# Ledger of designs, part 21: VHH binders against UPF0282 protein Pars_1056

Target 1, 306 residues: UPF0282 protein Pars_1056, of Pyrobaculum arsenaticum (a4wjr7)
Amino acid sequence: MEILPVGEESLGVRSMCLYVETRDVRILFDAGVSLAPRRFGLPPHPRELERARSVRGEIVRLAQQADIITVSHYHRDHFTPWYPSVYMATDGETYKKVYGGKKVLMKSPADLNWSQRRRHYGLAKALQEAGAKAVYADGGEWRIGGTVIRASPPLWHGPAGSKTGRVIAFAVSDGEERLVFVPDVEGPVEPEPVAFLEEVKPTVVVVGGPPTYLGWELERALQRLTEIIDIGPHTLVLAHHLLRDLAWREKIEAVLQRAEKRGVRVATYAGLLGRKDELLEAMRRDLYAAEPAAAQPAEEGIDEGD
Short names: E, the ipSAE of ESMFold2; O, the ipSAE of OpenDDE; V2, 0.75 times the mean of E and O plus 0.25 times the DockQ between their complexes.

## First folded at step 10 (VHH; framework vhh_3k1k_2)

Design x52 (from x40 with G54Y; at its last look DockQ between E and O 0.85; V2 from the best seeds 0.00; counts 0 for: pae E 2.1 > 2, grease 25.1 > 24.2)
Fold by ESMFold2, look of step 10:
Structure x52 (fold): chain B 306 residues (1-306), chain A 121 residues (1-121)
Amino acid sequence: as target 1 above (306 residues)
Amino acid sequence: QVQLVESGGALVQPGGSLRLSCAASGFTFSEYAMRWYRQAPGKEREWVAGISSYGSYTSYEDSVKGRFTISRDDARNTVYLQMNSLKPEDTAVYYCAAYRYDSSGSYYDYWGQGTQVTVSS
């Protein structure tokens, strides 16, 4: 199983885009990238814009190689929009290059809030226009040769009842490795993502970590991360919301120490690539301070609830 | 009392090297990004290089990339500019500046008085 990190906060953008290839199938998880339109009172720095364009180029390239593309939920950093956006590095045709003719495993709209239902409606129409073969994946299973793909039932995006809604996770097994992609569970904080992981018994876990940068209490997330470590994957990738905080390692130090003691490698996407974390959003003030740049206006119509 | 004091400016032949230093006092150096600017006679002051406070991320104006290196030593409250392969067009007064942005997106800056670099045969 080849695992290729594509986009994430450690690579300078908002994303969890991951490419996975087995001998039987090529999967691009959550083909999205975005930038925070405002952080610390500042728009994205030009370096962030350059990085988003670079990541979008890789997403397009890998989508063309992929057999299957996922949409775990309807936040803009998890899919390619059908309209042009500076902060998502798209033009009005990008979605056709990403989704055209592809099988798309996507979350069912049955339990979406208003914002996500609106985005689902738009994406569903765009997928039809692009000739994509979209199916609602919740709870499903697919066998392609020796590879098995499973989708979880709906999981909470953060604490139960959260306004951010629900997501689905995906498990991929090729008989040797078992990878689980668990986006935007914010830790997790609820037990259901851990229960899914316990059922799969993964060798690699890729999980959206807690949003420590928002100052929320972490006790439940730390407990869940300890439970994930105890399942015994060889690698735990802590991703996404966690990496919007420059102090993230300090805030989860106990989890990192347990992982080391139990022989579980903890990595970011950058770490998987042997690169230094480049948390460009979290250091936006420092970028502006070191390099002069004109402020950029926020994009019209940007949903800031991601 | 905030002070930024540049040193190391000199007359040097084309192709030569210089190392500029900027010693800072009167503020918490580790909280500020540091920049080098230069101003040639009759021209506007231009940004040359910068280094962030967190992670020491560096950036450079295109004409100096690969020739100049910015670095910082927070223990000594000092920023440096290593200047290699100097050209006559690098002749200028070089200024060190400290920058920080607040939560509202406003910034604060401090400036040194400059040090003269002259590149001529």
Scores: ipSAE 0.473, ipTM 0.840, lowest interface PAE 2.1, mean pLDDT 91
Fold by OpenDDE, look of step 10:
Structure x52 (fold): chain B 306 residues (1-306), chain A 121 residues (1-121)
Amino acid sequence: as target 1 above (306 residues)
Amino acid sequence: QVQLVESGGALVQPGGSLRLSCAASGFTFSEYAMRWYRQAPGKEREWVAGISSYGSYTSYEDSVKGRFTISRDDARNTVYLQMNSLKPEDTAVYYCAAYRYDSSGSYYDYWGQGTQVTVSS
């Protein structure tokens, strides 16, 4: 199994885009990228915009190679929209380049909140126009050669009942590695994601960590992360909301210590690439402070999806 | 009183090297990003390089990338600009500036008086 980080906070953008290749199948997880329209009262710095464009290019490139593209849920940083956006580095044709003719495993609309439902509707239509083969993935399983792909039941985006809605996780097993992609569970906070991991027994876990900068449910998240470590993957990849906090390492020190004690490698997407973390959003004030840039009003403030 | 004092400007030959220093006082230096600017005769002042608070991020104008290095010593309240492979086009008054953004998106800035760098054969 080859694992290639594509887009993530540690790579300078809002994303969890991950490319996985086995002997049998090539999968692009959550082919999205976005920038926060405002952080610390500031629009994206030009360096962030540049990074978004770069990551988008990589997404498009890898999408051409992928057999399957997944959509874990319908926040804008997890899929490619059908409309032009500066913050998502798309034009009106980008979605065709990403999804055109592809098999798409996507979250069922059955339990979507209003915001995700709207985005789902638009994306579903776009996928049809692009000639994509979309399948609702919740709780599903697929075998391709020696590779097994599983989708979890619906999970909560953070705490149960959250306004952010539901997500699904994906597990890929090729007989040697078992990778579980667990997006936007914010820790996790709830036990259901952990239960899914306990069932799969992953060797590699990619998880959307807790938003430590928001200051809620942290203790629960830390507990769940500890439980994940205790499952015994050789690698735990921390991503997304957690890395929107420059002080994330200090705030999860107990988890990191536990990982070390258990011999679990903790990595970021950047770390997997042998790169230094570039938390550009979290550093937005520093970017502006170090490099002058004109602050333009954010025109696209309407789609505030995490 | 806030002060930024540049030093190290000189006449050098093309291909030469020079290190500029900017000594800061009167504010919490470590909390500010530091910038170098330059202004050539008859031209507008242009940004050259920047280093964030605590040095976690550095950035450069394209024309100086690979030749100039910005660094800081917070213990000495000083920012540096190492300039290598100098070109006549680098001739300018070089200014040091301190910048800080707050959580609302507003910023504070302080400026030095500048130091002359001349690159000529």
Scores: ipSAE 0.833, ipTM 0.951, lowest interface PAE 0.5, mean pLDDT 94
ESMFold2 (binder alone), look of step 10: mean pLDDT 85; pTM 0.856

Design x53 (from x40 with S53Y; at its last look DockQ between E and O 0.88; V2 from the best seeds 0.00; counts 0 for: pae E 2.5 > 2)
Fold by OpenDDE, look of step 10:
Structure x53 (fold): chain B 306 residues (1-306), chain A 121 residues (1-121)
Amino acid sequence: as target 1 above (306 residues)
Amino acid sequence: QVQLVESGGALVQPGGSLRLSCAASGFTFSEYAMRWYRQAPGKEREWVAGISYGGSYTSYEDSVKGRFTISRDDARNTVYLQMNSLKPEDTAVYYCAAYRYDSSGSYYDYWGQGTQVTVSS
């Protein structure tokens, strides 16, 4: 199994885009990238815009060779929209380049909140226009050669009942590695993601960590992360909301110590690439302070929320 | 009174090195990011390098990457610009500036008077 980080907070953008290749199949997980319209009262710095464009280019490149593209849920940093956006580095044709003719495993619309429902509707239509083969993935399983892909039941985006809605996780097994992609569970906070991991018994876990900068549900998230470590993967990849906090390492020190004690490698997307973390959003104030902003991003429509 | 005083400017040959210093006073230095600018004759002032609060982030314009290094000493209220492999096109008055962004996205800035750097054979 080849695991290639594509887009993530540690790579300078809002994303969890991950490319996985087995002997049998090539999968691009959550082919999205976005920038926060405002952080610390500031719009994206030109350096962030540049990074978003770069990551978008890589997403498009890898999408060309991917057999399957997944959409875990319908926040804008997890899929490619059908409309132009400076914050997502898209034009009106980008979605065709990403999804055109592809098999798409996507979250069922059955339990979507209003915001995700709206985005789902737009994306579903766009996928049809692009000639994509969309399948609602919740609780599903697919075998391709010696590779098995599983989708979790609906999980909560953070705490149960959250306004952010529901997500699904994906597991890929090729007989050697078992990778579980667990986006935006914010820790997890709830036990259901852990239960799915217990069932799959992963060798590699990619998880959307807790938003420590928001200061809620942290103790529960830390407990769940400890439980994930105790499952015994050789690698735990921490991503997304957690890395929107420059002080994330200090705030989860107990978890990191547990991982060390258990011999679990903890890595970021950047770490997997042998790169230094570049938390550009979290550093947005630093970016502006050190380097003058030469340009302002264009205004976006109402579809700015995640 | 707020003051930024640049020093270290000189005449040097191509390929030479200089270290500029900017001494700050009259404000809380550690709460400001520091920048270097330069203005060549007949050209607009351009940003050269910046170092953020506490020095956690540094950035450079493309033409000076790999040659210039910005650093700060908060204990001495001083920012530095180490300039190596100097080229004639680096000839300019170099200015030190302090920048601080508040939580609303507004900023405050202070500027020095500049120091002349001349690179010539």
Scores: ipSAE 0.854, ipTM 0.953, lowest interface PAE 0.5, mean pLDDT 95
Fold by ESMFold2, look of step 10:
Structure x53 (fold): chain B 306 residues (1-306), chain A 121 residues (1-121)
Amino acid sequence: as target 1 above (306 residues)
Amino acid sequence: QVQLVESGGALVQPGGSLRLSCAASGFTFSEYAMRWYRQAPGKEREWVAGISYGGSYTSYEDSVKGRFTISRDDARNTVYLQMNSLKPEDTAVYYCAAYRYDSSGSYYDYWGQGTQVTVSS
């Protein structure tokens, strides 16, 4: 199994895009990238815009190689929109390049909040226009040669009942490795993501960590992360919301100590690539202070949906 | 009360090197990023290089990358610009500036009076 990090906060953007290749199938998890339109009262810095364009280029390139693309949920950093966007580095044709002719495993709309319902409707129409073969994946299983792909039932995006809604996780097994992609569970906080991981018994876990930059109490998330470590994967990738905070390591130090004791490698996407974390959003004030930014194009002409 | 004082400007031959310094007083230096700007005769003042609070991020204008290095010494309240492989087009008055962005995205700046760098045979 080959695992290629594509986009994440440690790579300078909002994303969890991950490319995984087995002998039987090439999968692009959550082909999305975005930038926070406001952080610290500031718009994205030109360096963030440059990075988003670079990551979008890689997403497009890898999507063309992929057999399957996932949509875990309907937040803008997890799919490619059908409209031009400066902050998502798209033009009006990008979604066709990403999704055209592809099998798309996507979250069912059955239990979406208002904003996600709107985005689902727009994306579903765009997928049809692009000639994609979309399948609602919740709880499903697919066998391609010796590779098994499994989707979780809906999991909470954060605490149960939250306005952020629900996501699905994906497990992929090729007989040697079992990778589970667990986006945007914000910790996790709820027990169900851990229960899914316990069923799969993964060798690699990629999980959206807690949003420590919001100043929330972390007790539940830290407990869940220790439970994940105790399952015994050889690698735990802590991603996404966690990496919007320059002080993230300090805030989860107990989890890192547990991982060390259990021989579990903890990494970011940058760490998997042998690079230092480049948490550009978290550094936005530093970027502006050191390097002037004159102006950024407004996002105009965005087509939210039909 | 606030002062930024550049020094180290000189006349040098093409290919030569200079180190500029900018000594700061009258404000909390460690709370500010530091930048170098330059203004050549008949041109607008342009940003050359910057270094963040604590020195963790540096950035350079394209034409000076690989030739110029910005650094800071917070104990001495001083920022430096090491200029190597100087070219006639580097001829300018060089200014240091201090920038700080607060939690609301407002910024505050201070400026020095400049030091002349002339690259000529």
Scores: ipSAE 0.450, ipTM 0.828, lowest interface PAE 2.5, mean pLDDT 91
ESMFold2 (binder alone), look of step 10: mean pLDDT 86; pTM 0.860

Design x54 (from x41 with G54R; at its last look DockQ between E and O 0.87; V2 from the best seeds 0.00; counts 0 for: pae E 2.4 > 2)
Fold by ESMFold2, look of step 10:
Structure x54 (fold): chain B 306 residues (1-306), chain A 121 residues (1-121)
Amino acid sequence: as target 1 above (306 residues)
Amino acid sequence: QVQLVESGGALVQPGGSLRLSCAASGFTFSEYAMRWYRQAPGKEREWVAGISSRGSYTSYEDSVKGRFTISRDDARNTVYLQMNSLKPEDTAVYYCAAYYYDSSGSYYDYWGQGTQVTVSS
């Protein structure tokens, strides 16, 4: 099983895009990228914009190689929109290059709030126009040669009842490795993501970590991460919301100590690539301080959600 | 009181090298990004290079990329500009500046008095 990180906060953008290849199938998880329109009172720095374009280019390239693309939920950093966007690095035709003719495993709309229903509606129409073969994946299983793909039932995007809604996770097994992609569970904080992982018994876990930059209480998230470590994967990838905070390692120290004791490797996407973390959003003030740039207005049309 | 003092400016032959230093005092150096600017006679002051407060991000004006290197030494409260392969076009007064953005996006900037670099055969 080959695992290729594509986009994440450690690579300079908001994303969890991950490419996975087995002998039987090539999967691109959550083909999205975005930038925070305001952080520290500032718009994205030109270097963030350049990085978003670079990551979008890689997403397009890998999507063309992929057999299957996922949509874990309807937040814009997790799919490619059908409209032009500077902050998502799309030109309005990009979605055809990403989804054209592809099998798309996507979250069911049955439990979406109003904002997410609108995004689902738009994306479903765009997928049809691109000739994609969309399937609602919740709780499903697919066998392709020696590879098994499973989707979880809906999981909370954070604490139960959160306005952020629900996501689905995906497990991929090729008989040797078992990878579970668990986006945007913000820790997790609820027990259900851990229960899914205990059922799968993964060798690699990729999980959206707690949003420490918001100052939220972390006790439940730290406990859940400890439980995940105790399942015994050889690698735990802590991703996404966690990496919007320059001080993330200090705030998650107890988890890192447990992983060390258990011999579990903890990595970011950058770490998997042998690169240093480049947390550009968290560094936005320092980017502006080191390199002059004109402030930029917020992108139009982003009021549809996240 | 904030003070930035540049040094190391000199007359040098084309193709030569020079290292500029900027010693800082009166503020918490490790919290500030540092920049070098230059101003040639009859021209506007232009940004040359910058380094983030943590030292993890550096950037350069296109005309100096590959020839100039910015660095910082927080133990000595000093920022440097290593200038290689100097050209007559690099002739200017070089200024260091310190920049800090607070959590609301407001910023402070401090400036040195400059040091003269002349590239002439």
Scores: ipSAE 0.459, ipTM 0.843, lowest interface PAE 2.4, mean pLDDT 91
Fold by OpenDDE, look of step 10:
Structure x54 (fold): chain B 306 residues (1-306), chain A 121 residues (1-121)
Amino acid sequence: as target 1 above (306 residues)
Amino acid sequence: QVQLVESGGALVQPGGSLRLSCAASGFTFSEYAMRWYRQAPGKEREWVAGISSRGSYTSYEDSVKGRFTISRDDARNTVYLQMNSLKPEDTAVYYCAAYYYDSSGSYYDYWGQGTQVTVSS
């Protein structure tokens, strides 16, 4: 199994885009990238915009190679929209380049909140136009050669009942590695993601960590992360919300210590690439302070939400 | 009283090196990003380099990348600009500036008086 980080907070953008290749199949997880329209009262710095464009280019490139593209849920940083966006580095044709003719495993619309439902509707239509083969993935399993792909049941985006809605996780097993992609569970906070991991017994876990900068449910998230470590993967990849906090390492120190004690490698997407973390959003004030930039945000009225 | 005092400007030959210093006082230096600017005769002032408050981020104008290095010593309230492989085009008055952005997106800035750098054969 080859694992290639594509887009993530540690790589300078809002994303969890991951490319995985086995002998049998090539999968691009959550082919999205976005920038926060505002952070610390500031629009994206030009350096962030540049990074978003760069990551988008990589997403498009890898999408051409991918057999399957997944959509874990319908936040804009997890899929490619059908409309032009500066924050997502898309034009009106980008979605065709990403999804055209591809098999798409995507979250079922059955339990979507209003915002995700709207995005789902638009994406579903776009996928049809692009000639993509979309399948609702929740709780599903697929075998391709010696590779097995599983999708979790619906999971909460953070705490149960959250306004952010639901997500699904994906597990890929090729007989040697078992990778579980667990996006936007914010820790996790709830036990259901952990239960899924306990069932799969992953060797590699990619998890959307807790938003430590928001200051809620941190204790529960840390407990769940400890439980994940205790499952015994050789690698735990921490991503997304957690890395929107420059002080994330200090705030999860107990978890990191546990990982060390258990011999679990903790890595970021950047770390997997042998790169230094570049938390550009979290550093937005620093970017503006160090490098002058015109602070004129592009007006995007269509999809400003996460 | 806030003060930024640049020093180190000189006449040097092409290919030479020079290190500029900017000594700060009158504000919490460690909380501010530091920038170097330059203004050549008849041209507008342009940004050259910047370093974040914690030093974790540095950035450079394209024309000076690989040649100039910005660094800071918070214990000495000083920011530096190491300039290598100097070119005649680098001739300018170099200014030090301090910048701080608060959590609302507002910023504060302070400026030095500048130091002359001349690169000529």
Scores: ipSAE 0.856, ipTM 0.957, lowest interface PAE 0.4, mean pLDDT 95
ESMFold2 (binder alone), look of step 10: mean pLDDT 85; pTM 0.853

Design x55 (from x48 with S59T; at its last look DockQ between E and O 0.93; V2 from the best seeds 0.77)
Fold by ESMFold2, look of step 10:
Structure x55 (fold): chain B 306 residues (1-306), chain A 121 residues (1-121)
Amino acid sequence: as target 1 above (306 residues)
Amino acid sequence: QVQLVESGGALVQPGGSLRLSCAASGFTFSEYAMRWYRQAPGKEREWVAGISRGGSYTTYEDSVKGRFTISRDDARNTVYLQMNSLKPEDTAVYYCAAYYYDSSGSYYDYWGQGTQVTVSS
C-alpha cells in the first residue's frame, strides 16, 4: 500500500486530501483545499494563496490517476467546488478535471443541515455534469480484487449534536495494511469513531485532531486519542484542525508520550513526506509582519463551513 | 522613543560583500518582525527581506534570493543584512523597518533613516 499526503495544514493549507494506492485500486480521499478567509483579523497571505494553488495542482494531477474519489462531508476543504474560488484555487472547469468519469463515494445527505444540503445539491449536479459515477457510501463496502474499501456510518464532526454535522470515515485493506481515514472528528470526541477503528483494527490511522487553537476543553479528545493508540496501529497521523495551532505538540504532550511508550509512530502529513511542518495559517501574523502583502482578493462569499 | 539606526553602508566593487546592521531601541525588539527595504535613485522604495519575531521565518525578494541573508540578534537588539555577490543594480539607500501585528490584525511600524550602499567599479 502506497500512502501519499497531498494537502493538510502542515503543508500550508486547510485540507485532509490523501492519495492511497493498492495493487488493485487508486483512491483519492477528499479532493479539497481551502484557506481561512479570516484568521487573526487577517485574510490569507499571498504565500498561502501560492500554496493553495500548488496543492490544487497536485489534487488535479492525482485525481487523473485515481479510480475512486471520496467526499466524507460537505465542507469546503473536503471537495472540489463547481465554481471559481480564489481561496479554493479553482476555476469553473476544475471540478470536471477532478471528478470527470470517476467513481465518487460520498456521504449521504439524509442528515445534513441546510447549508450542507445546499452544497451537496450543487456538488451532486456538478458530478452528474462531469460524468462521475457517484454513490452514497454511508456504511457501505466495496471489493476490488484483493482490496476492500469500507465506509463508516455517520460520525459526529465534534461533540454529538454539533452544528458542524457528521462525516463518514473510510477504511482500506489490501491484506497487509489496513488504513483508516477519519476526517474532521476533532479528536475524536465521541466514542463511535473509536468503535469503528476497533472493528477495523487498523495498521495506519489518519485522524482529524482536536482544534486546540480554539481554546476548547480537550479532555475527551485526549482520552479518545489514548484509546486509538491502545488499538495498536504502527502509525498514527494527527492531522487537520490540530495543526492550526503552533503550540499543538505541547497541548497533546500526554498523547505523544503514550504513543512513544507503545511504539506507535506519530506523524503529520509533512512528517510522512520527510518535510518540516509549514503551518502557514497559524503563522499568518508572522507572514504579514515579515513580508508586505499585495492587495488581496475580495473575501469570498463563503458561508460558515469548517 | 523608538529609534532604528542603520549602519554598514559603503562603496564596494561588483562581486563584493557587505553587511548592514540596524540597531534598535525604545521598543520590545523580540516581539517585532524586522524588514529591510531599499530605494534606488528614481525608483520607489522596495521591500528586500524580512525576518519574523523569533527568527523562524525568513523571506526575500526574488532578485536577492540566494545572495542576501537576513538575521537577527535579540540580545543586541540588532537585525543584519549580509549581502554577497553584489551587483550595480543593488545600489540604493537601505532602510530597516520593524513591524508588529496584534491579534486583531492591526499593525505598528517603525523606520530608520537609511544607509547608502553603492556598487561600482
Scores: ipSAE 0.560, ipTM 0.880, lowest interface PAE 1.9, mean pLDDT 92
Fold by OpenDDE, look of step 10:
Structure x55 (fold): chain B 306 residues (1-306), chain A 121 residues (1-121)
Amino acid sequence: as target 1 above (306 residues)
Amino acid sequence: QVQLVESGGALVQPGGSLRLSCAASGFTFSEYAMRWYRQAPGKEREWVAGISRGGSYTTYEDSVKGRFTISRDDARNTVYLQMNSLKPEDTAVYYCAAYYYDSSGSYYDYWGQGTQVTVSS
């Protein structure tokens, strides 16, 4: 199994885009990228815009190679929209380049909150226009040669009942590695993601960590991360909300210590690439402080939220 | 009283090197990002380089990348600009500036008086 980080907070953008290749199949997970319209009262720095464009280019490139593209849920940093956006580095044709003719495993609309429902509707229509083969993935399983892909039941985006809605996780097994992609579970906070991991018994876990900068449900998230470590993967990849906090390492020190004790490698997307973390959003104030902004982002008229 | 005092400016030949220093006082230096600017005769002042709080992030304008290095010593309240492979087009008055952005997006800045750098054969 080849695992290639594509877009993530540690790579300077809002994303969890991951490319996985087995002997049998190429999968692009959550082909999205976005920038926060405001952080610390500031719009994206030009450096962030540049990074978003760069990551979008890579997403498009890898999408051409991918057999399957997944959409874990319908926040704008997890899929490619059908409309132009400076924050997502898209034009009106980008979605065709990403999804055109592809098999798309996507979250079922059955339990979506209002915001995700709206985005789902738009994406579903766009996928049809692009000639994509969309399948609602929740709880499903697919075998391609020696590779098995599983989708979890609906999971919560953070705490149960959260207004952020539901997500699904994906597991890929090729007989050697078992990778589980667990986006935006914010830790996890709830036990259901852990239960799914316990069932799959992953060798590699990619998880959306807790938003430590928001200060809620941190104790529960840390406990769940400890439980994930105790499952015994050789690698735990921490991503997304956690890395929107410059002080994320200090705030999860107990988890890191547990991982070390258990011989679990903890890595970021950047770390997997042998790169230094570039938490550009978290550093937005620093970006502006160090370099004057030369350009202003365009106004977004559509789907400004995540 | 807030002060930024640049030093190290000189006349050098093309291909030469200079190290500029900017000594800060009268404010909490470690909380500010530091910038270098330059202004050539008849031209507008332009940003050259920046270094974040703590020094973990550095950035440069394209024309000086690979030649200039910005660094800071918080213990000495000083920011530096190492300039290598100097070119005639680098001739300018160089200014240091301190910048701080608060959590609301407002910023504060302080400026030095500048130091003259001349690159000529």
Scores: ipSAE 0.875, ipTM 0.963, lowest interface PAE 0.4, mean pLDDT 95
ESMFold2 (binder alone), look of step 10: mean pLDDT 86; pTM 0.863

